# Ledger of designs, part 418: VH-VL binders against q9umr5

Target 1, 268 residues: q9umr5
Amino acid sequence: SYKPVIVVHGLFDSSYSFRHLLEYINETHPGTVVTVLDLFDGRESLRPLWEQVQGFREAVVPIMAKAPQGVHLICYSQGGLVCRALLSVMDDHNVDSFISLSSPQMGQYGDTDYLKWLFPTSMRSNLYRICYSPWGQEFSICNYWHDPHHDDLYLNASSFLALINGERDHPNATVWRKNFLRVGHLVLIGGPDDGVITPWQSSFFGFYDANETVLEMEEQLVYLRDSFGLKTLLARGAIVRCPMAGISHTAWHSNRTLYETCIEPWLS

## First folded at step 18 (VH-VL)

Design t30 (framework fv_nofazinlimab)
Fold by ESMFold2-Fast, scan of step 18:
Structure t30 (fold): chain C 268 residues (1-268), chain A 122 residues (1-122), chain B 112 residues (1-112)
Amino acid sequence: as target 1 above (268 residues)
Amino acid sequence: QVQLVQSGAEVKKPGSSVKVSCKASGGTFSDYAISWVRQAPGQGLEYLGYIIPLFGTADYNEKFKGRVTITADKSTSTAYMELSSLRSEDTAVYYCARDRSGYSSSYEFDYWGQGTMVTVSS
Amino acid sequence: DVVMTQSPLSLPVTLGQPASISCRSSQSLVYRDGNTYLYWFQQRPGQSPRRLIYEVSNRDSGVPDRFSGSGSGTDFTLKISRVEAEDVGVYYCMQGTHWPYTFGQGTKLEIK
């Protein structure tokens, strides 16, 4: 009786990371059909995000077709951006709850301990030189790199995030907004102790200005202009914000309290 | 124009480790990934793994996981492949090769190092 | 792992005649992006491998047009329309669609 759940993983990740999440769902909503998509695993998660969107789109179509009552999406980290684009490009999606687990919805600009493990010799101030080149945009992580000190380069060079956020014009923007607005609930989850997503408020559509002062969602031009429907969703009561302290980036899908508080209520 | 220059031949005993270097010239080291492939005498090619120097990210063929480590030093434009717990069947020529940028296949394995002979004997 | 099988393993050919090498994969090499990541390499005696063909049929710069690649799914062919003396060596196919990357066992081309 429960709607099927589709899970989309993150950067350098795979379906194995969600074993605890599956246990939690089975305990609270027994009989739920949960599909963790085994696409773009490990190093393949570095492929351009539009390519990943196309692959995931093909995988979700038959699942959605078998569930006319609707489906739920749980999308982790980078996977949350894939799901953002899926909801915009699919004219016929039937997603009820889109649950975004610590995803950099306004982009990433960080020099944290976890990011230093991924980029040991690169400082955040220098990554724009690489990410905002044509070849850099062939890497998923560069598709959502958002340097607030080079915002004009981000707006011009980002082949993915600037477009889906409506920060740069696109011919399909009106259709993407219409499609996105079909979602039942946008559940945003994140927190200050994540340690990877920087600023952590990016998970809630907040981001740095040019002085590295975080401006929240309601102060963003994309919200104020309603570029892809955030203002409309908020007015409709469809946006849920669920911040939680004490959770590191790799623990969002394996913390029982987080699941019970932020995820469980939105699975029906 | 890219050139990959590898370190010289090595003779090792079983149970030891070997570290082979691959120095890139032409100022493109951080633009591409570097892959490692080996070839036993008179045999075919076998893939070991890769590193993306820009991100410090490496991944390995499961057959060698736990024994192979690939690293890079951007300051010297040099990639390294270290293989531990050496066995006689590890005797081979080890090649580094330029790998894709952003997974574009047009750059995948288009330039190769000259090869480094590693002999494992007791 | 994906198994790549080449045939023939030994290919003696008369100078000026055509040559053909087959490569078969145990799984489809069509990736989710619609591309087929199949490559052909030439290894001349005493030299490192040299890439001839990428993505089934695209010739590398400097590779003579007498070399051509074709195929789809699991069956691929490298053809040399007129074999020249410089073509002696071992030819390998490789797949980059499935992790880990795997090579065929090689085909040794010799002039009769």
Scores: ipSAE 0.007, ipTM 0.432, lowest interface PAE 10.3, mean pLDDT 88

Design t31 (framework fv_nofazinlimab)
Fold by ESMFold2-Fast, scan of step 18:
Structure t31 (fold): chain C 268 residues (1-268), chain A 122 residues (1-122), chain B 112 residues (1-112)
Amino acid sequence: as target 1 above (268 residues)
Amino acid sequence: QVQLVQSGAEVKKPGSSVKVSCKASGGTFSDYAISWVRQAPGQGLEYLGYIIPLFGTADYNEKFKGRVTITADKSTSTAYMELSSLRSEDTAVYYCARDRSGYSSSYEFDYWGQGTMVTVSS
Amino acid sequence: DVVMTQSPLSLPVTLGQPASISCRSSQSLVHKDGYTYLYWFQQRPGQSPRRLIYEVSNRDSGVPDRFSGSGSGTDFTLKISRVEAEDVGVYYCMQGTHWPYTFGQGTKLEIK
């Protein structure tokens, strides 16, 4: 029968956000056990990403243990970064499909309304002052802030993203790469009309260079050096890219066409 | 769980300043924002601005920019609203209310202080 | 600024009968994030406002289920299925989608 599905939410999210996704899965794959993890909800989603990874790890262990055929992960927005780290730190995960739903995999650099509400007087050009401090790194948003004009500060101060992307050395890098490569499929979903993830190509491992020109995944040093296994996964045929226009950030989990095209095929 | 307690009534002369306090209890003060709203006698509600204690950031309704300053002291879990250059039309009950620390709507204005009457008269 | 218009401004209701309050915004309240930040508050005489409804239709804990919110875009409604004596007060809608946040002018509900 169908493998269990584990859903990891994003920033300031709740299980209510996934009600349509659950309906779609029930319609196409009846009997699937779907668990939406209600950890780090609301303001708790601002806690350091490594703290969230530890909490989610404890929650997924029993689910994975009772599903010897494997599980699928659907990880939305910030949740996609949590899942990236989970796959690296767990030496025994049995994840088949990792479905990354509009997640800033190479980081965020944009003046969105979300950031304006949290940092109303700060422009994207100034946020590095807050985020790349030790205090700022205690907040999840700053853990994946990637200012292309202060790459030296990003590499030195990022306690999360630079490490899981292999952009800065870490003692566990070899083990993290080995663990991540156990994944069956990496399904990347995102699109130009998201309106929050900036640049939107971050969902596909593309990102700004110092001139704010987007370089795609294959031009990134992390890909070229195969720092955590992207090049190896692509060569195996394990990376799926599923871009879709016309979908805003909060609609990825409630669009039927998106579900049928990008998610449904990977829920065996 | 969360309770907001405001300072007592004030009577001020035109041209002076008033500083109203709002002390939070029953939760982690830095986990949410504090907004300020006023209500003139017999009138509706008017938004002044907010403070996010976690980040030390505040922003104000353009109508009050230059006259209003909102601050927070995390050590005492207290937010302050200071309004300067007082006029008779500033006579109102001033409320603090819990607001979000992000874009989630579930905490917006869910707990309010009891209100502080500020009377501006010569 | 976004103008919030309530109707009616005065609402005399017979005890036990339903009541309905309309709120219209001068522009769409659908935020870029897909949420609609429309709230309903009740202010009883001499008291602080109390939130009844958030994000159009979500009822706060402790609010009786006879209160319901509905609407989309620019047109919103607060309904009370059966008015009780304790419901006397002024009701305000508020939008949090556009800066600055703005309130409707208020609807005074009284028992006739």
Scores: ipSAE 0.006, ipTM 0.491, lowest interface PAE 9.6, mean pLDDT 89

Design t32 (framework fv_nofazinlimab)
Fold by ESMFold2-Fast, scan of step 18:
Structure t32 (fold): chain C 268 residues (1-268), chain A 122 residues (1-122), chain B 112 residues (1-112)
Amino acid sequence: as target 1 above (268 residues)
Amino acid sequence: QVQLVQSGAEVKKPGSSVKVSCKASGGTFSDYAISWVRQAPGQGLEYLGYIIPIFGTADYNEKFKGRVTITADKSTSTAYMELSSLRSEDTAVYYCARDRSGYSSSYEFDYWGQGTMVTVSS
Amino acid sequence: DVVMTQSPLSLPVTLGQPASISCRSSQSLVYRDGYTYLYWFQQRPGQSPRRLIYEVSNRDSGVPDRFSGSGSGTDFTLKISRVEAEDVGVYYCMQGTHWPYTFGQGTKLEIK
C-alpha cells in the first residue's frame, strides 16, 4: 500500500485545481489515499501565513497519526511555504516526501496581475512600502515578499519567511531546524516559464542579490550557515531538484510529463 | 479625492448594539485601510480598530475586543463599525478615517468622515 | 499601551505670535524599519480632525508652511510660527509605531 498524500493549495486556489493531479496519482499508485485540504480557499488564502500554518497543522495531525509508515506532502505555490513552516513547527511529523511545486522558497520579487488587483497603485519596486509594514504583514503574500533592494527591511519586518529560513533569529530556530530535518526527501520543482514566481529559481532556494543577479542555493547565506538544514539535507542526499521548462504557473499540477518525471518517483 | 460619508446620529439604550457606516468615494476603496476612532463629548480621541477591505482583514484595540466588529462591503464601497453591549461611556462621536495602504504613512489618517454621534442613554 | 503626553493642555496665544506644543511618548517611536510614525492633527470646533503632519516633520498638502513638526525618539514638537485666527482648535499627537495607536490628550489653542 502507498503512503497517504496530503495536498496544500496556493494563493486564490482551492481543491478543484488538483483534479488532474489526483487522476495521475490514481493511475500510477492506485489505492493511494489523497487528501486535498479545503482550508484557506480563495480569498482566505490571503490570511497571514502563521494563521494558515496553525489551521493546516490541526488538519494534518489526524492524517499523520493514522499513517505510522509516513505521509507525503504535495504543496503548490504559496502552499509550499505553509508546508515549510508546518514541517518546522510540528515536533512529531512523519513526512517522507515533501514535494514543493513552484513555491517561492526564498521569496517573491515580481509583478503579477493579482498583485496589481491587491495593490493597484504599487509597482514591485514600491511594494516593500506596503509589505514591510505591520499592516502588510497581515497578508500572506507580504509574508514572503523579498525585495532584494531593501534586504535590511525584509530581514527586520518579515514576520514569516525571514524567520522560517533562519535569516533572522528566533527563539524556536533550533527546534524548527531539528523538526524540518526529519523530512525524508525535499523535492523541489519549478521552471523558467512559470511566469508568476520571480525569480523562478526561488523554487530552488536561489534568489536575487542587490543587483538582481540570481545566486543559487549553494551561494545563499542560509545554505552556507545551514540555518534550517539545507546543507545537511543536501549532504544526506535528501534534496531532489527537478526543473522543467515550458510549464506556466497554473499548469504544475496538471501536466502529465511533469508528474511522471518529478512527482511520481517520490510517491512510495 | 477621497471622501468618507458616515451614517446619521443614533440614540441607543444600554445593552444594545449600534452599527455605523462609512461610505468611501473617490480613489479605489480597496487601495487603503479604514480605521475607526471615537471621541466622547469634550474629550480626546480613542482608537478602536481597522479593516483592510481588499482582504476583509480587521484588528481591534484590546480594550474593545469582543465588543467591536469592523466589516466592509466592497460592492458598495462601505465600511461598518458595530459596537455591542453599549454602556453610557460609549457615548461619543465615531469617526472613520483612511488609513495606510502599505508601508508609506503618507495616507495614514489623511481623510476623515464627518463623524456619527452615538448617544447611549437610559 | 504607549502613553502620549502633551503639554501644555491649554495654550492661549496672541495673533501673529508663535506657539509650540510638546508631545512625549512613554516608549521610543522609532519602528524597526527606521521610520518614526508620529502624527499631528488639528480639530477646529465642530469639525472632524485634520492631519497636519505625518512621520514627525512631513507637512500635508494644503497645510500652511507656518506649521512645522520636529523631534526624535520620544520627544516631539509642533510649532506654529505665526498664529492666525483659523488656528483655534485642539491639537493632538498620535503614534502609529506600537499597537494599538494612541493619541495625546490634546492641546487647546485659544486666541487671547
Scores: ipSAE 0.007, ipTM 0.446, lowest interface PAE 9.6, mean pLDDT 88

Design t33 (framework fv_nofazinlimab)
Fold by ESMFold2-Fast, scan of step 18:
Structure t33 (fold): chain C 268 residues (1-268), chain A 122 residues (1-122), chain B 112 residues (1-112)
Amino acid sequence: as target 1 above (268 residues)
Amino acid sequence: QVQLVQSGAEVKKPGSSVKVSCKASGGTFSDYAISWVRQAPGQGLEYLGYIIPLFGTASYNEKFKGRVTITADKSTSTAYMELSSLRSEDTAVYYCARDRSGYSSSYEFDYWGQGTMVTVSS
Amino acid sequence: DVVMTQSPLSLPVTLGQPASISCRSSQSLVYRDGYTYLYWFQQRPGQSPRRLIYEVSNRDSGVPDRFSGSGSGTDFTLKISRVEAEDVGVYYCMQGTHWPYTFGQGTKLEIK
């Protein structure tokens, strides 16, 4: 039958947000075992990303073990970064499709309600002072804060994203790349009307340069150096890009057209 | 007007554990980190680690990693420092101190508890 | 770990005279954000440490004007322009730039 699906939620989110997604999957792929992980819900989603990776790793191991034919991951927003790390740190993952729903894969640089809640008087232009401190790196959102005007600080202080993207050296980089390359398909989803992920092209490995001009994935040093396997995956035909306009950040998991176009084809 | 009040002195045997409390009042407990520092009799100050009560996340000085656990209870505005596998060298006054907020690093170590004497008998 | 070295370790001073304490770090304390996380604390006999100075030269509320901090990079100084009897105690510098935070060994200020 169909491979099991594991769902990883995002910042200030929980499993209940995926009720529509589960309905869609049940309609098109009846009998699919879908597990929405109830870890780091709500405010707990602010815990450091490496802590979240460890917790989610412990939860996915038994699911993957029960499915020797493979599993699919659907990872929303911040959850897409957790899944990026899972694919790298797990020597034995059997993930076929990794479906990334509007995740800031190259980082975040935008004034949003999430940042205003945590740092109400800070602007995106000065958040680097807090986020790139050891204290700031104890918050998940700072783990992927990527200020294009202070890229040197990002590279030296990011305890998560700069390492997982291979932007800074790490002893495990070669093993992480080998593990990540075992994925069957990398399905990237996002769009210009998201309203939270800034720039929205971060969901497709694009990002701002120092002038806030967006450079796409193929212009990124991480792609050109093939730091964790993006160039290899693209050459293999394993990267799928599915941009869609008209979808706000909290609607990616509840839009039927999005599901039919970008998700359904990758759930074997 | 932040005040940190610590639990009373303790006498422990080698190999046991001790748990010291630090109750905060004045200001929002969840807005700040709480750090722990110790001082052996007649000696200098040594940093143990911190906790961010809002998230329950803690970080430790590698020297004490595996023996020290720092926790917080937001409902009582209380932070705890537990040190296990006690040795005579752990005899010290243990202090809690207010650390960074999400807004300013200038709050680092600006308020200290009164200290808790932990004596580990030979 | 960053080593913080204070000198002198013992500082006898005549009342009303100036006092100066040096603190040197094994690495630059300028953080990547451009700020220098160097702090000075005073510990009077039998009391908890009290912060006097934060970020090299900023005096805490309630700290007398006679206390001042200065320095940059790896070399820092705490000065007391005229020592009062209440200043007796041990003074510590601390760095918050590199993990883990580390303290100097302390300077005992006493009246001669």
Scores: ipSAE 0.007, ipTM 0.490, lowest interface PAE 8.5, mean pLDDT 89

Design t34 (framework fv_nofazinlimab)
Fold by ESMFold2-Fast, scan of step 18:
Structure t34 (fold): chain C 268 residues (1-268), chain A 123 residues (1-123), chain B 112 residues (1-112)
Amino acid sequence: as target 1 above (268 residues)
Amino acid sequence: QVQLVQSGAEVKKPGSSVKVSCKASGGTFSDYAISWVRQAPGQGLEYLGYIIPLFGTADYNEKFKGRVTITADKSTSTAYMELSSLRSEDTAVYYCARYSDYGFGPRYYFDYWGQGTMVTVSS
Amino acid sequence: DVVMTQSPLSLPVTLGQPASISCRSSQSLVYRDGYTYLYWFQQRPGQSPRRLIYEVSNRDSGVPDRFSGSGSGTDFTLKISRVEAEDVGVYYCMQGTHWPYTFGQGTKLEIK
């Protein structure tokens, strides 16, 4: 039989978004127990990411405990960052495949309708003033705002992403790295036509430098220093990159070709 | 680098209001928040509230809600603390202090203080 | 509100001797971000408070190395290894973990 699958949604999202994904899994891997976590739905997805990590941790513990052969995680958009932190804070997780669907793993620097809803008069160039305040860091989207023109502020003010990426020191960094390295496979999915995740290469640990030129994962200090284990995972053959063109941000969980190419092979 | 300069001493009658100013220099005023703390003669320190000038948002210690109002004028880089319905117990030195400069973690809080403003409430 | 309790409240010390001040909080001061928002301030006679220590043990720029902070959770200590004349004043601990922020009652350090 197939290992259970746990699904973590994204910003302003809910379990309903994954109805097509569940159909695909049922067709190709009948009998798979799929749990889509209904936590931090809709506006609650704006709560600080560390608060979300705690809630999701409590929900996944009993699922993992009942599956000694392991579980798979499918984590969409912002949910991919929640799953990154879960793998680091849990010293007993048994995750085989961590499938990251278009998640801003190195952060976000782009104008979207989500940000306009929260900050109607703000442009991406101005959001650093809001996001890098203590008040702003109480919103999940600001926890992974990464302004490449104010990298010093990002490193000092980010209460979540800079810490989980090992870009700023944290007392638990060594333990978080050890825990993250327990993962069987890190499957990274994203593409140039996403339209929301900016730069789209953030889904593959690439990101802008100060001139807005994208540097790929292997050029990042977090990779070169092996801050949380990316270099070790890549050397182990545990990182899978699956870019696909022609897919918009809201379609990653509902595209059959994407599922068959990038997700299905990792759901043993 | 950052300097906070407060207005001069005030003598007020019971039931009146006082408005103390705190002018910031060095750095960009909108890049940090301002806290207000008071100290009655011979007593310890008591936290009143703060203002974040960039957003115009303020919050107050419940003990003073309804009587204290903290505001900021970005054009003059000045924060204000107004306390109404004054009582003899409000006689104290009032301090402004830098609350945050958009950094996260303890390092960025309460690092620069104004010189203090003596407010005396007497009839 | 979180209660911050300092001891002793009065601390007479001979010049050159060590001094130690304790601060206890009614609740843990570890914030959800993993940091401990505990501060130590010095107030010399007639002056505004000056921050000496942030996050339990980190000295501010310009603070002499004879000052050190230690502790965890709810129990914290400020030590002065060799008291100097300039150290006369009142020392306050403060917590910034729980709203509203609160101070200890103060410890008056005097030369005897």
Scores: ipSAE 0.006, ipTM 0.432, lowest interface PAE 11.6, mean pLDDT 88

Design t35 (framework fv_nofazinlimab)
Fold by ESMFold2-Fast, scan of step 18:
Structure t35 (fold): chain C 268 residues (1-268), chain A 123 residues (1-123), chain B 112 residues (1-112)
Amino acid sequence: as target 1 above (268 residues)
Amino acid sequence: QVQLVQSGAEVKKPGSSVKVSCKASGGTFSDYAISWVRQAPGQGLEYLGYIIPIFGTADYNEKFKGRVTITADKSTSTAYMELSSLRSEDTAVYYCARYSDYGFGPRYYFDYWGQGTMVTVSS
Amino acid sequence: DVVMTQSPLSLPVTLGQPASISCRSSQSLVYRDGNTYLYWFQQRPGQSPRRLIYEVSNRDSGVPDRFSGSGSGTDFTLKISRVEAEDVGVYYCMQGTHWPYTFGQGTKLEIK
């Protein structure tokens, strides 16, 4: 039978967003047990990412325990960061494929619908003033705000992303790296027409330098230092890159061609 | 289910201040922002400002900056609009309205309104 | 500030007939994220405003399908396919793209 699939949603999102994804999985892999985690929905998605990681951890433990053959994770947008941290903090996960759907793996630096609502008069250039305060770090979106013009502030103030990326030291870094490296496959999905994730290459561990020139994963210090295992995973043949043009941010989980090309092959 | 209930009508003298309340029920008060809009008798709608309680962020239309202050008390799920240095032209119905619902994101502005509070400025 | 201009300001309509209200903005209402933050509200006599349409063309839950919104850039329209007695009131467009948020003057819909 097919391994169970666990789905983790994104910012201001809920389990309802995945109805099409569930249809696709049922059509191609009938009998797959799919659990869309109904935690931190809507407004609760603004809770600090470490709080979300703890809640999702409690929810996935019994699912993983019931599936000795392993499980797959499909994690959308902000949910991809939750899943990355989850894989690092769990010393006994059995995840085979970790499928990241347009997640800001190196962070976010862009003007979006969400920013207009949360900070109506703020621009991406001044959001660092709010996000890199202790107060701002109580909100999930600020946990992965990565202003390339204030990288020193990001490194010092980020309570989440800088730590899970190994960009700032943490006592648990060695254990987190060991745990993350147990993953079978890291499947990265994203594209230039997403419209929300900025830069879109953040979904592939690329990001802006101080001049807003995108440097790809292999040029990042986190990769070069192998801070949490990206270089090791790539050498092992465990990283899959699946970019696709023409897909907007809210359509990654509802595009059949995307599913067949980038997701279906990794659902054993 | 979401309901905004405002305080009762007020009659104030020129030069005084008025403080209107807006109590929210149905859903978590901190989950959404509150805007204030006024309407002079027989006139159209005029935007005053907003507060986002979870962030403590408030901002105001420049026309009223220096005279209007919008605050929130999370423990009572109540937003307040205080307008100082009152003049006869401030006579209006003052409305609070839900600015946005986090569950639906920034697109869903002003979907619920309070019943309005008549403020009359006369000697 | 963005000026919102409505036309007509007074709209007498026979029951069962269609009605159309225009709203024009002095600047494009397309926000930097590609969305257009144009809203339509109805205010019945003695009542608070009620949102009918958000982001140009999306009807709120409970709003009859007789109401429809359309437009782009700076020109927007609210249409009522068949006016009913309960539709009497003042209709306002509002822009949420540029700070401060601004409303049109209002269009008073009256039954002949």
Scores: ipSAE 0.006, ipTM 0.466, lowest interface PAE 9.8, mean pLDDT 88

Design t36 (framework fv_nofazinlimab)
Fold by ESMFold2-Fast, scan of step 18:
Structure t36 (fold): chain C 268 residues (1-268), chain A 123 residues (1-123), chain B 112 residues (1-112)
Amino acid sequence: as target 1 above (268 residues)
Amino acid sequence: QVQLVQSGAEVKKPGSSVKVSCKASGGTFSDYAISWVRQAPGQGLEYLGYIIPLFGTADYNEKFKGRVTITADKSTSTAYMELSSLRSEDTAVYYCARYSDYGSWPRYYFDYWGQGTMVTVSS
Amino acid sequence: DVVMTQSPLSLPVTLGQPASISCRSSQSLVYRDGYTYLYWFQQRPGQSPRRLIYEVSNRDSGVPDRFSGSGSGTDFTLKISRVEAEDVGVYYCMQGTHWPYTFGQGTKLEIK
């Protein structure tokens, strides 16, 4: 039988968004046990990411324990960052495929309706004033806000992304790296027409330099230093890059062609 | 450069508890972990546990679980190790030591040590 | 728990001569990340331990080049090419691959 699949949703999202994904999995891998976690739904997705990691950890432990052959993770948008941290903090995870659906793995630097609603007087150029405060770090979106024009503030103030990416030193980084490296496959999915994730290459560990020129994963210090294992994973053939044009941010979990091309091959 | 300075020697009776401090200077206290290791007179090193001040989380060697508690106060950059239900076998020098201050690299475990605190358990 | 076994436990050496300390682990110290979490520490009389070697063979800053580490899997060696008077002390190996972290019994190096 097929390994169980655990699905982690994104910002202002819930399990309902994945009804089409579940249909696709049932068609191609009938009998697969799929669990979409109903935690931190809707507005609760704004809770600090470390709080979300703890809650999701408690939910995934019994699922992983019941599946000695391993499990697969499908993690959408912000949920991809939750899954990054889960794989690092869990000494005993048995994840085979970690499928990251358009997640801002190097952070976000773009205007969104969500940010305008929460911080109506702020534009992306000024959001660093809010996000890099202690108050701002109590919001999930600010935990992965990465202003390329204030990188020193990002490195000092980010309580989540800078730490899980190894961009700021942390005493547990070595254990986090060892845990993360237990993953079988890191499947990265994203594309230029997403319209929310900015830059879209953040889904592939690329990001802006100070001039807003995108540098790809292999040019990032986190890769070059192998801070959490990207270089090691790439060397062992465990990183899969699957970019696809023509898909908007809310359509990654409901596009059949994307599923067949980027997700289905990794659901043994 | 990181320096770790520990509290002074303690003499305790069996059944009591002891709390040893380790004050850190240099670097950002919340960016590294503090481990505790002990050494009985003329004997080898034994690992007790650690604290990650940033998250307030600690983990312990199972041999000491239930008797040892490791805490940290970020405002004073100080880690504490409290050992309860003391026995004569707990007589030892107790050391604090730092984990790495570099990312995900495994190379910098226990790169700085405190001077040690002698705890004597005697009736 | 992983058992770390050192030999010899007592090592009398003549000044200027080489010294060698063996460390064996009950389980492989190679982790899934490909790194080997094997460390060597020196403890001079009346002092705290000082790390000499990290990841089997890498020398810490300020450690003389006469110290070298080697080995793989479960069998490791610390070598001193020319023993100096300052080298007197107890040497410990440590593993950081398996929780809880464990140390060897220690090797006492003394000048004869």
Scores: ipSAE 0.000, ipTM 0.387, lowest interface PAE 18.1, mean pLDDT 87

